# VH-VL binders against Protein TIC 22, chloroplastic (TIC22): the designs that were tried, part 25

Target 1, 202 residues: Protein TIC 22, chloroplastic (TIC22), of Pisum sativum (Garden pea) (Lathyrus oleraceus) (q9zst9)
Amino acid sequence: ATLTPNHVAKSLAGTSVYTVSNSDNEFVLMSDAEGAKSIGLLCFRQEDAEAFLAQVRSRKKEFRGGAKVVPITLDQVYMLKVEGIAFRFLPDPVQIKNALELRAANRGSFDGVPVFQSDLLVVKKKNKRYCPVYFSKEDLEYELSKVSRSSKGVGVSQHIMVGSFEDVLKKMELSEKSSGWEDLVFIPPGKKHSQHMQEVIA
Below, E stands for the ipSAE of ESMFold2; O stands for the ipSAE of OpenDDE; V2 stands for 0.75 times the mean of E and O plus 0.25 times the DockQ between their complexes.

## First folded at step 11 (VH-VL; framework fv_ustekinumab)

Design v7 (from r7 with light chain Y94W; at its last look DockQ between E and O 0.60; V2 from the best seeds 0.70)
Fold by ESMFold2, look of step 11:
Structure v7 (fold): chain C 202 residues (1-202), chain A 120 residues (1-120), chain B 107 residues (1-107)
Amino acid sequence: as target 1 above (202 residues)
Amino acid sequence: EVQLVQSGAEVKKPGESLKISCKGSGYSFTKYWLGWVRQMPGKGLDWIGIIYPGDSDTTYSPSFQGQVTMSVDKSITTAYLQWNSLKASDTAMYYCARLSEYDFYGMDVWGQGTLVTVSS
Amino acid sequence: DIQMTQSPSSLSASVGDRVTITCRASQGIGTWLAWYQQKPEKAPKSLIYYAYSLQSGVPSRFSGSGSGTDFTLTISSLQPEDFATYYCQQYNSWPYTFGQGTKLEIK
């Protein structure tokens, strides 16, 4: 059997994104790039949502006094997406730059929300295995520096793989149990994986 | 297909008036802000101003305030840029461009440009 | 007004080269930066919006990055059709302003 939506949502717990809502606590929606459907924008940085709020207020008079930035967790976003609500993520621009730099030479643009992981990091908690996936390359580098310093063998080069959050979610949704995809936990920016694991699986 | 089609090239003398046009098609004309951009010969691009066709709300760049007038006729989905008294320094290519919703996607549709030449 | 400064003002490069153009804003503009390509006698063509997002139909060899005051447009493998002038533009605060342009010539 494939992984349930609730299992996927649980892997996303603790990570917040930011959007703009009206005074009725409804998401401010806009047309997608093709003009075909309405989408909500979800910013990984609060400052990007604040900047978008300023544009909303500037362009529509009815929002000048009522629109606001609100946080929403990725697990809540995932469940809304399962219910058919369309969203577009706006990544942290630093992580886009990290993704572009990590790619092979002469590669082009990066599509989607960057996520970072390493095979060197597998974490056990409460007799269960977790593979942490980071939204911040810097946070992953910090954790790898602790593993590298503690190594007893020959020098192990740090290995960081970059992928798309959207692709990883798709793989989790299509994967069966014991495939290894059920072991993923997404680590919020600015948190150590040990701190996050204690908070979400305690 | 979303398009902005501009009026043809103009050759004028200083002191003459001029009104150039930008006709929108293939989209809801009153739902999007529309702007004008000047490009002087061999130079870069300057925003002139933006107008909301739904209510004719306008905002000019400070250097263009009082130099030119933007207007719309929403019944024929057409925007205008008008001078009452042209100067030689008005010689330039003029583009109209549509601002995307909340400007998020930038200026997603451009007109082909109208060359205005002002010379004695 | 927010001044936008591009570097370099011009360059020549060969087909296949990786080309980088930079743009600096006089104050923070977040990610509200666009890149345009303009060929002679043509209207500007939007390449990148929101600093790092590729416009529809633009080849993936183009990429953008940056936030705040420093931004980069990269062409990963230059093609003959990429001969043009490139402009950055901030659209964070009115009046929206363009950089002075970077003329890219193919050798």
Scores: ipSAE 0.774, ipTM 0.884, lowest interface PAE 1.1, mean pLDDT 87
Fold by OpenDDE, look of step 11:
Structure v7 (fold): chain C 202 residues (1-202), chain A 120 residues (1-120), chain B 107 residues (1-107)
Amino acid sequence: as target 1 above (202 residues)
Amino acid sequence: EVQLVQSGAEVKKPGESLKISCKGSGYSFTKYWLGWVRQMPGKGLDWIGIIYPGDSDTTYSPSFQGQVTMSVDKSITTAYLQWNSLKASDTAMYYCARLSEYDFYGMDVWGQGTLVTVSS
Amino acid sequence: DIQMTQSPSSLSASVGDRVTITCRASQGIGTWLAWYQQKPEKAPKSLIYYAYSLQSGVPSRFSGSGSGTDFTLTISSLQPEDFATYYCQQYNSWPYTFGQGTKLEIK
């Protein structure tokens, strides 16, 4: 059996993103490239959501007095996705830069929200394996510095794997139990690894 | 396929009026803004303005305010750019481009351009 | 108005080269920045939007980075079809403004 939506949602707990809502507390949606589908925009940075709000207000006069930036957690977002609402994530540009630097020079662009992980940060407790996945490279590096004797720089980077959040989610959804994908735990930006892992495994 | 098709090249004299067109297809015409861009020969790109076909809301660049008029005919998914009195300095390539509702995608689709030549 | 300054105005490169074009905004524009490619006698083609998002159908050798005032377009390995003029454009605030362009020529 594949992972349940609830399991995936739980792995996303604690991470906040931001979006724009109207006066009725409904998400402001934008059309896709074909204009056939409505998409909600989710920002990992509040400032990006504020910038989007400014655009909404400038282009749609009806939203000038009622639109606002609202926070929402990723687990909530995921459940909305399960219910059929489509979203696009806007990653932190700094993390895009980090992701591109970690990838081979010939790969070029990065599509999606970068996530970072390291086998060195895998936690085993009560015969269960937990693999932390970070939205911030800096957060991951900080944790690596505590467990690894390797010097900062190239040595540390060799232990960092980068992928897209969207791809990881998709793989989780398609994965079978005991495949290893159920072990992933997404670490909220700025949150201590030990604290969050304790909360998740407690 | 999403595309913008513009009207053919125009050769005009100073003082003449002109209306060029941009027809959208393959997408919801009223849900996207349309922008107009001027490119003088051998020069860069200049924004003229944007129009929302859904309600004909317009925003002009200060440099083009009062110089041109943007309009749309939703029934045939066509946008227009018009001059009441052309000048030689209006000689340029004119592009229309699609913008998303909140400009998120930038100008993701462009017309092929309409060359306007104004000479005595 | 927000001024967009591209650098360099022109450059020569060879097939296979890594090419970098920069764009600087006179004030903060967040990530509301797009890159366009224009070949002679052709309409501009959108490459990147929102500073780092690649348009559909654009080769992965193109990438964009930056936020605030400094932005970069990178071509990891230049191909023959990449010789063209490139423009950055801000759409943070009206009027939207383009950089002056960067002409990429074959060495």
Scores: ipSAE 0.705, ipTM 0.886, lowest interface PAE 0.8, mean pLDDT 92
ESMFold2 (binder alone), look of step 11: mean pLDDT 91; pTM 0.921

Design v8 (from r7 with heavy chain L99F; at its last look DockQ between E and O 0.02; V2 from the best seeds 0.00; counts 0 for: pae O 5.7 > 2, placed apart)
Fold by ESMFold2, look of step 11:
Structure v8 (fold): chain C 202 residues (1-202), chain A 120 residues (1-120), chain B 107 residues (1-107)
Amino acid sequence: as target 1 above (202 residues)
Amino acid sequence: EVQLVQSGAEVKKPGESLKISCKGSGYSFTKYWLGWVRQMPGKGLDWIGIIYPGDSDTTYSPSFQGQVTMSVDKSITTAYLQWNSLKASDTAMYYCARFSEYDFYGMDVWGQGTLVTVSS
Amino acid sequence: DIQMTQSPSSLSASVGDRVTITCRASQGIGTWLAWYQQKPEKAPKSLIYYAYSLQSGVPSRFSGSGSGTDFTLTISSLQPEDFATYYCQQYNSYPYTFGQGTKLEIK
């Protein structure tokens, strides 16, 4: 049996993203790059959603009276994705830069939302093993500095792997239970993994 | 296929009027902002302005305010850039380009350009 | 007006080189920054939008990063078809403005 959508959603608990809604509390949608479908934009930074709101108001007069930035949690977003709603994530540009620095020099661009992980950080709680996955490289670096002298300073990146959030979710959806993919827990920006685990695992 | 097709090259004398065109096809012409860009010979790109074909709302770069007029005939899905009295300094390549919805993808479709040459 | 300053104004490089071009805005523009490639007598081609997103069909050797006032375009392994002039453009607020361009030449 593969991992359920509810299991995947639970691994995402606690992380908020930001979108623009109209006065009827509906997502403001736009065409994707090809014009093939409507998508909602989900920003990891509130200021990016506020900038998008300004563009919405500037370009469509009907939104000037009631469009607003609203928060939504990633677990809620994931469940809407399961129901067939299309979204485009807009990552924190600092994390895009971090991802580009970690990739091989000849590979070039990074597509998707960066996530960061280290095999030096495994959490055991209630006789279960959890692998924290970070949306912020800086938060991972902070936790690594507590467990290894070799993770201080310039060498910290040697212990950090980067991947795409979208790829990780796809792998989780395709994986069987006890495959190891069920161990993942996503850590919100600015939160210590121990505090997060206490809040969502308890 | 989304496409912008511009009118052909023009050779003019100072003081003459000119109206060049940009015809959009393959998309809802009135739903997307359309911009004009100038490139003087051997130089970079200059933003002229943007027009919304749905209601003809316009915004010009200050450098071009009063120098040119942007307009639209939405019945034939065509935008225009017009001079009342050309100057030699108007010699340039002129591009039209469409902005994506809410400008998010930038100028995602470009016309092929119209070369305007003004010489005495 | 938001002034966009590119560096360098020109550079020479060899096929296979890693190339970085920078663009600085005179005030904050968030991530509303695009990169264009232009070859002689051709219309500009969109490469990157929203500072870090590749336009459809653009090779993955191109990448963008930055926010606020400082932005970079990187070509990870230069190919023969990449020799061109590159422009940044802010589209945060009117008037939308272009950088002065960076001419990338074969060495």
Scores: ipSAE 0.722, ipTM 0.878, lowest interface PAE 1.4, mean pLDDT 87
Fold by OpenDDE, look of step 11:
Structure v8 (fold): chain C 202 residues (1-202), chain A 120 residues (1-120), chain B 107 residues (1-107)
Amino acid sequence: as target 1 above (202 residues)
Amino acid sequence: EVQLVQSGAEVKKPGESLKISCKGSGYSFTKYWLGWVRQMPGKGLDWIGIIYPGDSDTTYSPSFQGQVTMSVDKSITTAYLQWNSLKASDTAMYYCARFSEYDFYGMDVWGQGTLVTVSS
Amino acid sequence: DIQMTQSPSSLSASVGDRVTITCRASQGIGTWLAWYQQKPEKAPKSLIYYAYSLQSGVPSRFSGSGSGTDFTLTISSLQPEDFATYYCQQYNSYPYTFGQGTKLEIK
């Protein structure tokens, strides 16, 4: 059996992204390039969402009054996705740069939202393994500095894996139980690793 | 210095109870698991179980489940292994070893061992 | 339970020899494998963790390799202090089982 939507959602709990909503607390949706599908834009940075709001206000008169940037957690976003709402994520450019630096082979573009993980940060509890996944390379490196016996630098970087959040999510959805994908836990940016992991494990 | 210091050798009779100790120092006691390993005379290493001092979460090897009890007193950074009724077959060296919560390093620090002798 | 099988159970070698000890897991354990050295009347000492990483203070003549089910501990040039019993251990899943050990004796 594949992972349940609830399981996937739980793994995403606590991470906030930003979007634009109208006065009725509804997401402002954009049409895709083909005009056939409505897509909600989600930003990992509040400033990007603010920029988006400014654009919406300039182009759509109906949103000039009452539209605002609102935070929403990824688990909530995911549940909306399950209900049929499509979203596009706008990643943090800094993290894109970090991802490209780690991937020596594909310089120039990174598709999706970068996520970072390391085997060094795997937590074992009650015969279950939990793999923290970070949206910020810096957060991951900070945690590595606490647990790694290696000096900071290149030696630690070799243990960092980078992937696309969208791809990881898709793989989780398609994965079978006991495949390892159920072990992923997305760490909210800026949140203490130990605290979040404890909350998830509890 | 990170170290685990275990209690002294024990000589017991069958049927007696026993509690041996392992005291950790030089590190955050509640952030590392403590494993217990048995080594019978002239034999290999047997994994008994593991305990997390932070919340006393325990996991026993099926072979030792119900035979021993692991516990901790985190206030004095000490872990315990106890028997309610010893058997002659419990005669062995018992080691405690530190195990990272991030199970990367294995059992990186070991106690010096406690010899338990059970004989009539 | 995951069974760990070491080979050989014992071997004799001379100082300067290249020595190889193998450990096979009954199922895939990734790289969650450790090697320990134990001398007579002493506690085990950690040598290798995560299949190929040397513990601090361990001489470079020791090396570990492998992934999945087959693992190897190699001593490139045996020294007098290396005669001991060696154990592998998987910590992929509970219980964290040990191999039966390999006794390395002087020839």
Scores: ipSAE 0.027, ipTM 0.639, lowest interface PAE 5.7, mean pLDDT 89
ESMFold2 (binder alone), look of step 11: mean pLDDT 92; pTM 0.944

## First folded at step 12 (VH-VL; framework fv_ustekinumab)

Design w1 (from v1 with light chain Y94W; at its last look DockQ between E and O 0.53; V2 from the best seeds 0.66)
Fold by OpenDDE, look of step 12:
Structure w1 (fold): chain C 202 residues (1-202), chain A 120 residues (1-120), chain B 107 residues (1-107)
Amino acid sequence: as target 1 above (202 residues)
Amino acid sequence: EVQLVQSGAEVKKPGESLKISCKGSGYSFTKYWLGWVRQMPGKGLDWIGIIYPGDSDTTYSPSFQGQVTMSVDKSITTAYLQWNSLKASDTAMYYCARLSEFDFYGMDVWGQGTLVTVSS
Amino acid sequence: DIQMTQSPSSLSASVGDRVTITCRASQGIGTWLAWYQQKPEKAPKSLIYYAYSLQSGVPSRFSGSGSGTDFTLTISSLQPEDFATYYCQQYNSWPYTFGQGTKLEIK
């Protein structure tokens, strides 16, 4: 059996993103590249959402009054996705840079929202394994520094894996039990690893 | 396939009127802005303006305000750029390009261009 | 109006070279920046939007970076088909404006 939507949503709990809503608290949607469907834009940075709001206001008079940036948690977003609402994420440019640096050997652009993980940060509790996944490389590095003294050098990067958030979600959705994908826990940016893990495992 | 197809090259004299076209296909024409860009011979790209086919909302670049008129016929998914009185200085390549509703994707699809030559 | 300044105006490079083109905005534009490629007698082609997002079908050797006022287009390993003129464009505020272009020629 594959992971349930509720399980995936739970793994995303605690992470906030930002979007733009109209005066009726509905998400402002834009057309996809093919013009086939409408998609919501979700930003990992509030400033990006603010910039998007400015564009919305400038291009559509109907949104000049009442449109605003609103926060929403990723677990909520995921449930909306399950219900059929399509979204596109705007990653933090800093994290894109970090991802590209880690992939320097593979010279190319990064597609999607970067996520970072390390086998060194796997936690075992109550006969279960939990693998933290970070939206911030800096947060991951901070945790690694607690485990290894060599965390300030090139050697630390060797223990960091980088992937796309979107790809990870897809893999989770298609994964079977005991595949290891059910062990993932997404760590909100700026949140302490220990605190979040305790909250999720509890 | 998403594409923009523009009308053929035009040769005109100063003072004549002209209307060139840009037909969209392969996507929802009324859900994307359409932009017009001028490129003078051997020069860079200049924004003329943008039009939203859904409601014909227009925004012109200040330098082109009053100089040209953008319009659309959404029934045939076609946008137009027109001059009432051409000048020699209007000689250029004109491109149409698709923009998302909030410009997020930039100008992701371009027409092949229409060459306009104005000479006495 | 926001002025976009590209650097250099022209450059010569060889196949396989790493090429970097910069674009500077006269004021902060966030990540509302696009890069376009134009070959002779052809329409511009979109390469990058939102400063770092690669358009569909664009080779991975192209990448964009930056935010605020300073932006960079990078070609990791130049291919024969990459010789063209490149333009940056801001769409943060109207009127949208292009850089003056960078002509990439064969050395």
Scores: ipSAE 0.615, ipTM 0.864, lowest interface PAE 0.9, mean pLDDT 92
Fold by ESMFold2, look of step 12:
Structure w1 (fold): chain C 202 residues (1-202), chain A 120 residues (1-120), chain B 107 residues (1-107)
Amino acid sequence: as target 1 above (202 residues)
Amino acid sequence: EVQLVQSGAEVKKPGESLKISCKGSGYSFTKYWLGWVRQMPGKGLDWIGIIYPGDSDTTYSPSFQGQVTMSVDKSITTAYLQWNSLKASDTAMYYCARLSEFDFYGMDVWGQGTLVTVSS
Amino acid sequence: DIQMTQSPSSLSASVGDRVTITCRASQGIGTWLAWYQQKPEKAPKSLIYYAYSLQSGVPSRFSGSGSGTDFTLTISSLQPEDFATYYCQQYNSWPYTFGQGTKLEIK
């Protein structure tokens, strides 16, 4: 049996992204690059959504009087995607730079939203183990500095793996129970994993 | 296939008028901003201005205000760049380019360019 | 007007090299920066939009990063077809402005 959409959504609790809506609280949609479908843009940084709002207002007069930036949580976004709404994430550019630096020199571009994980970090709570997955490399580095003598200095990044959020979600959706993928929890930027685990797992 | 096809190269003398064209096809011409970019010989790129074919709303770069006129003919999906009196300093390659929706993808479609040569 | 300054102005490199071109804006532009490639006598070709997003059909050896005022374009393993002039352009605020260009020549 594969993981349910509701289980995947729960792993995403607590992380907000930002989009632009009209005055009726409908997402502002645009064509994808091929013009094949309408997509909503979801920014990990609020300032990027505010900048996009300015462009929306500048280019189409009908949005000048009513468009606004609104927050939405990733678990809500995931459930909307299950219902057939298409989205594109716009990651924090700092995390794109972090992802590019962690890759092999000959790989080139990074596609998708970076997420970071270390084999050195697993947490147990209420007789269950959890694998924290971070949207911020810096937050992961902070946690690593607390748990190992080898985590001091430049060597901390040697224990960090980078992947794409989109790939991780696909693997969770295709994975069977007891595969280990059910034990992932995504850590919002700026949160300690212990605080987040308490808020979402308690 | 989305395309911008520009008119052919022009050789002119100072003081002559000129109107060059950019024909859009394969997309809804009135729903996207379209602009003009100049590249002087051996130089970089300068925005001239942008026009919205739906209502002919125009915005010029300050350096080009009053130097050229942008216009559109929606019925034939064509944009124009026009000089009433050419100067030798107008010698350049001129590109039209479509601004993507909300500019998000940048200038996603470029014309092939129109070389304008103005010499006495 | 927002001034865009590219560095270096020209660069000579060998096939297989990793090359990096930088672009600095005179004021903050968020992520509203594009990179274009232009070959002699051709229209510019869009490579990167939104600072870090690869345009459709562009080889994955190209990548972009940065936000605010400092941006980079990287080619991870230079190919013979990559000789060209590269331009950055801010499209945060009008008038949109280009950098002066970086001419990349193959040694």
Scores: ipSAE 0.782, ipTM 0.890, lowest interface PAE 1.0, mean pLDDT 88
ESMFold2 (binder alone), look of step 12: mean pLDDT 91; pTM 0.918

Design w2 (from v7 with heavy chain S100H; at its last look DockQ between E and O 0.65; V2 from the best seeds 0.66)
Fold by ESMFold2, look of step 12:
Structure w2 (fold): chain C 202 residues (1-202), chain A 120 residues (1-120), chain B 107 residues (1-107)
Amino acid sequence: as target 1 above (202 residues)
Amino acid sequence: EVQLVQSGAEVKKPGESLKISCKGSGYSFTKYWLGWVRQMPGKGLDWIGIIYPGDSDTTYSPSFQGQVTMSVDKSITTAYLQWNSLKASDTAMYYCARLHEYDFYGMDVWGQGTLVTVSS
Amino acid sequence: DIQMTQSPSSLSASVGDRVTITCRASQGIGTWLAWYQQKPEKAPKSLIYYAYSLQSGVPSRFSGSGSGTDFTLTISSLQPEDFATYYCQQYNSWPYTFGQGTKLEIK
């Protein structure tokens, strides 16, 4: 009765990441740190994928004329991961900085892709409850400022929680239906949650 | 276990030749770029150059171009740094280091260093 | 060549302190920055790659952040083994270049 891969993928709709491919649209793969497996790099910023493309071209002559940056959606990436393809995400460094600032001063490093959520934002549409999860802290802050304007005495930013995208996905995969994890919707960077929900919900 | 093991310390006079070595083990030697770094006594670190053991492709830092030669013997998984005529200013610690694929992980493995002393 | 400037050049701190070391590139390097730790008469040890990623086996008290030209290494709670010299290095453009180093001393 656990959540299916298709349900998890649906929660990721609308968010693109960027990778490097060869001219045949095959992912450019690299060895992981231990040399044990091949991984594809997935950048949340296009400029980071472009910088990686430059490194690929510098190190392998066969890629100088044919390698390119291509977009891929997170729901597609998730389904490929379920099929056994290994990926490494490269988050926006601004969001890494945001994650480090939200943690206690003695916590140290942040691992994974930061995601942000607030218990002040639960959205009901058409008899369903949705819990928006943001890739951008700034986007969440914007939405919280609208709640504060609509609500008396609400402290806006102190209710922002940070976690890792990878950990949230594991919790969703291990959770049973009606656990609350089925209510998550991931909000792409730079998009208002109401607009995104209109586009995702028919 | 990935290792880079360098040859022992050298004491030389100006004008002499020298070839120091860096032996890689525990990984596919021809698949990763390998570089050399100099550290002068009490100073910071300078890149000398990088070499790809698969085809011996080399790139030198401009300040070292023509002063040293990097080479590889794939059959014994060993890289070399060579001087034809040493100068006193070549006195330094020399490290080899592996660059991971596409340099993404940086210099993830270092040799223990070879101290080269050049004095009259 | 891209010049890397570290601040401070030297720093005294006590076990348990939070320490911050900064590194500035003379031009944009994206996130292609590494941090190394070097103890006397030893080879450098890789700590951080890609500006914010922890190298395998490195304690989580180390963290990195930044992009473009300004970068930070933080040690959240100093341990006795952390007293060393720290170097940043850009690996965006050849020749790759190191900062001048920051010597972290016990107070």
Scores: ipSAE 0.762, ipTM 0.882, lowest interface PAE 1.2, mean pLDDT 87
Fold by OpenDDE, look of step 12:
Structure w2 (fold): chain C 202 residues (1-202), chain A 120 residues (1-120), chain B 107 residues (1-107)
Amino acid sequence: as target 1 above (202 residues)
Amino acid sequence: EVQLVQSGAEVKKPGESLKISCKGSGYSFTKYWLGWVRQMPGKGLDWIGIIYPGDSDTTYSPSFQGQVTMSVDKSITTAYLQWNSLKASDTAMYYCARLHEYDFYGMDVWGQGTLVTVSS
Amino acid sequence: DIQMTQSPSSLSASVGDRVTITCRASQGIGTWLAWYQQKPEKAPKSLIYYAYSLQSGVPSRFSGSGSGTDFTLTISSLQPEDFATYYCQQYNSWPYTFGQGTKLEIK
C-alpha cells in the first residue's frame, strides 16, 4: 500500500507559502505555459507573491483593488492538489543558488523547489525513524553544526543531499509502506528542528 | 505548433500610412498577450507595447504612446501595428511576440519580424 | 523607468569556454527577468524566464541566476551555435525594458 494523502499532508504541516486571492478569498489562477489548464501560483517568499499580485492587478482589470496576497500552509495546498487543483511553486532564488552550488558544476539549472536533507540529522523516537527535509540550506547547516564538528564549507556539504520538492512528493505518493519515504518530515524555513519534530511527532 | 507569422517587408515614404500584421496559430489566441518590439538597424530591442486579444486591452510604452496603434482581429487570430504617418526614423525591424497572461514566462514565442523601410 | 545595464557590451570567447554575462537593474525587480538570444538576421529567442527558469528546449549549459538588481547569464561550455547577441529584459514593472545587449563573438 502506498502512503495516504493524509500522511503526506501531515509531513508538510507548518510550512507557509504565499499566493494571490481575489476579494472572495479564491485563488487567482493562471494558465499554464500551454494554456491547457489553470494553475495556482505559490511563492515561498512573500515578496514574490506581491510581485505576482502587481502583475495580476496590471493585467486583469477585474482584480484591481480586490486581490491580495494570502498565506497558506503546504499541507493545505497538498489537500487542494489531491482535490484536483494544480499548482506551480516559485522557490526562493537563494535556495536555488544553494542547490546549484551543491550539485555538479555542469548542471546549469534547477527545476522545482530545492529541498535539503542529511542522514546525519535522522531522528529516532519511540522506535520510529524520522528524516527531516529542509527548505533552507542554512537551516540544515545550522542543525548539522550541532552534531558535527565540521566547519562550514565543503566538509559539511558532502553530507547534504539536494532534491526537488516536487520530485520528493511524487516519490512519497508512489512509495510503499516501510520504504523509508513515510519517514520524511518537512521543516519550515526558520523553524527549529527539535521544536517542529516534537509538534509533528505524536 | 505555436507560431507567430508576420507580414512581409514594407518599403514606404515619409507621410504614408502603414499597417503590419502578426498572425498567431497553434494556441488560444485570446488567452495570451501580444507584444510588439522595435529594433532599429544595428541597435537593441525596444518595447512598443502589449495588447490582449481577448478584450483588446492595450499598454503602450511612453515613447510610443500616440505614435502607433495596436489592434487585433480575433476572428482571424491576427494582431496589427499601424502608423498614420510614417517617419524616416520608423525604419526598423518590428517583432511580435507572445506573452503569458501574467507575464510569467516572458516572451516565449516570437514572429519572424517585419522590416519596415521609410525613405524619400 | 527601470534601466537595465548589461556587461560587457561585447565579448570574445572560444568554443568550450565558460561565459558570463551580467545584467543590473536600476531598482529591485525580484526575479522578473528574462534572457533572450538573437542571432544575426533572426528573431530573438527566449532562453530564460523568471531569472533562472529555462525555456523548453534550451540546453542545460545555459543558466540564469540572481535576484533584486544583479543577474547573471552563464554558458558553462560555449558551443558554436551560441555565438549571438544576448539581451536581458525586466518585466517587473511597465514599461518593460531591455538591456542594451551583449554581443558574443568567436575569438
Scores: ipSAE 0.564, ipTM 0.838, lowest interface PAE 0.9, mean pLDDT 92
ESMFold2 (binder alone), look of step 12: mean pLDDT 91; pTM 0.921

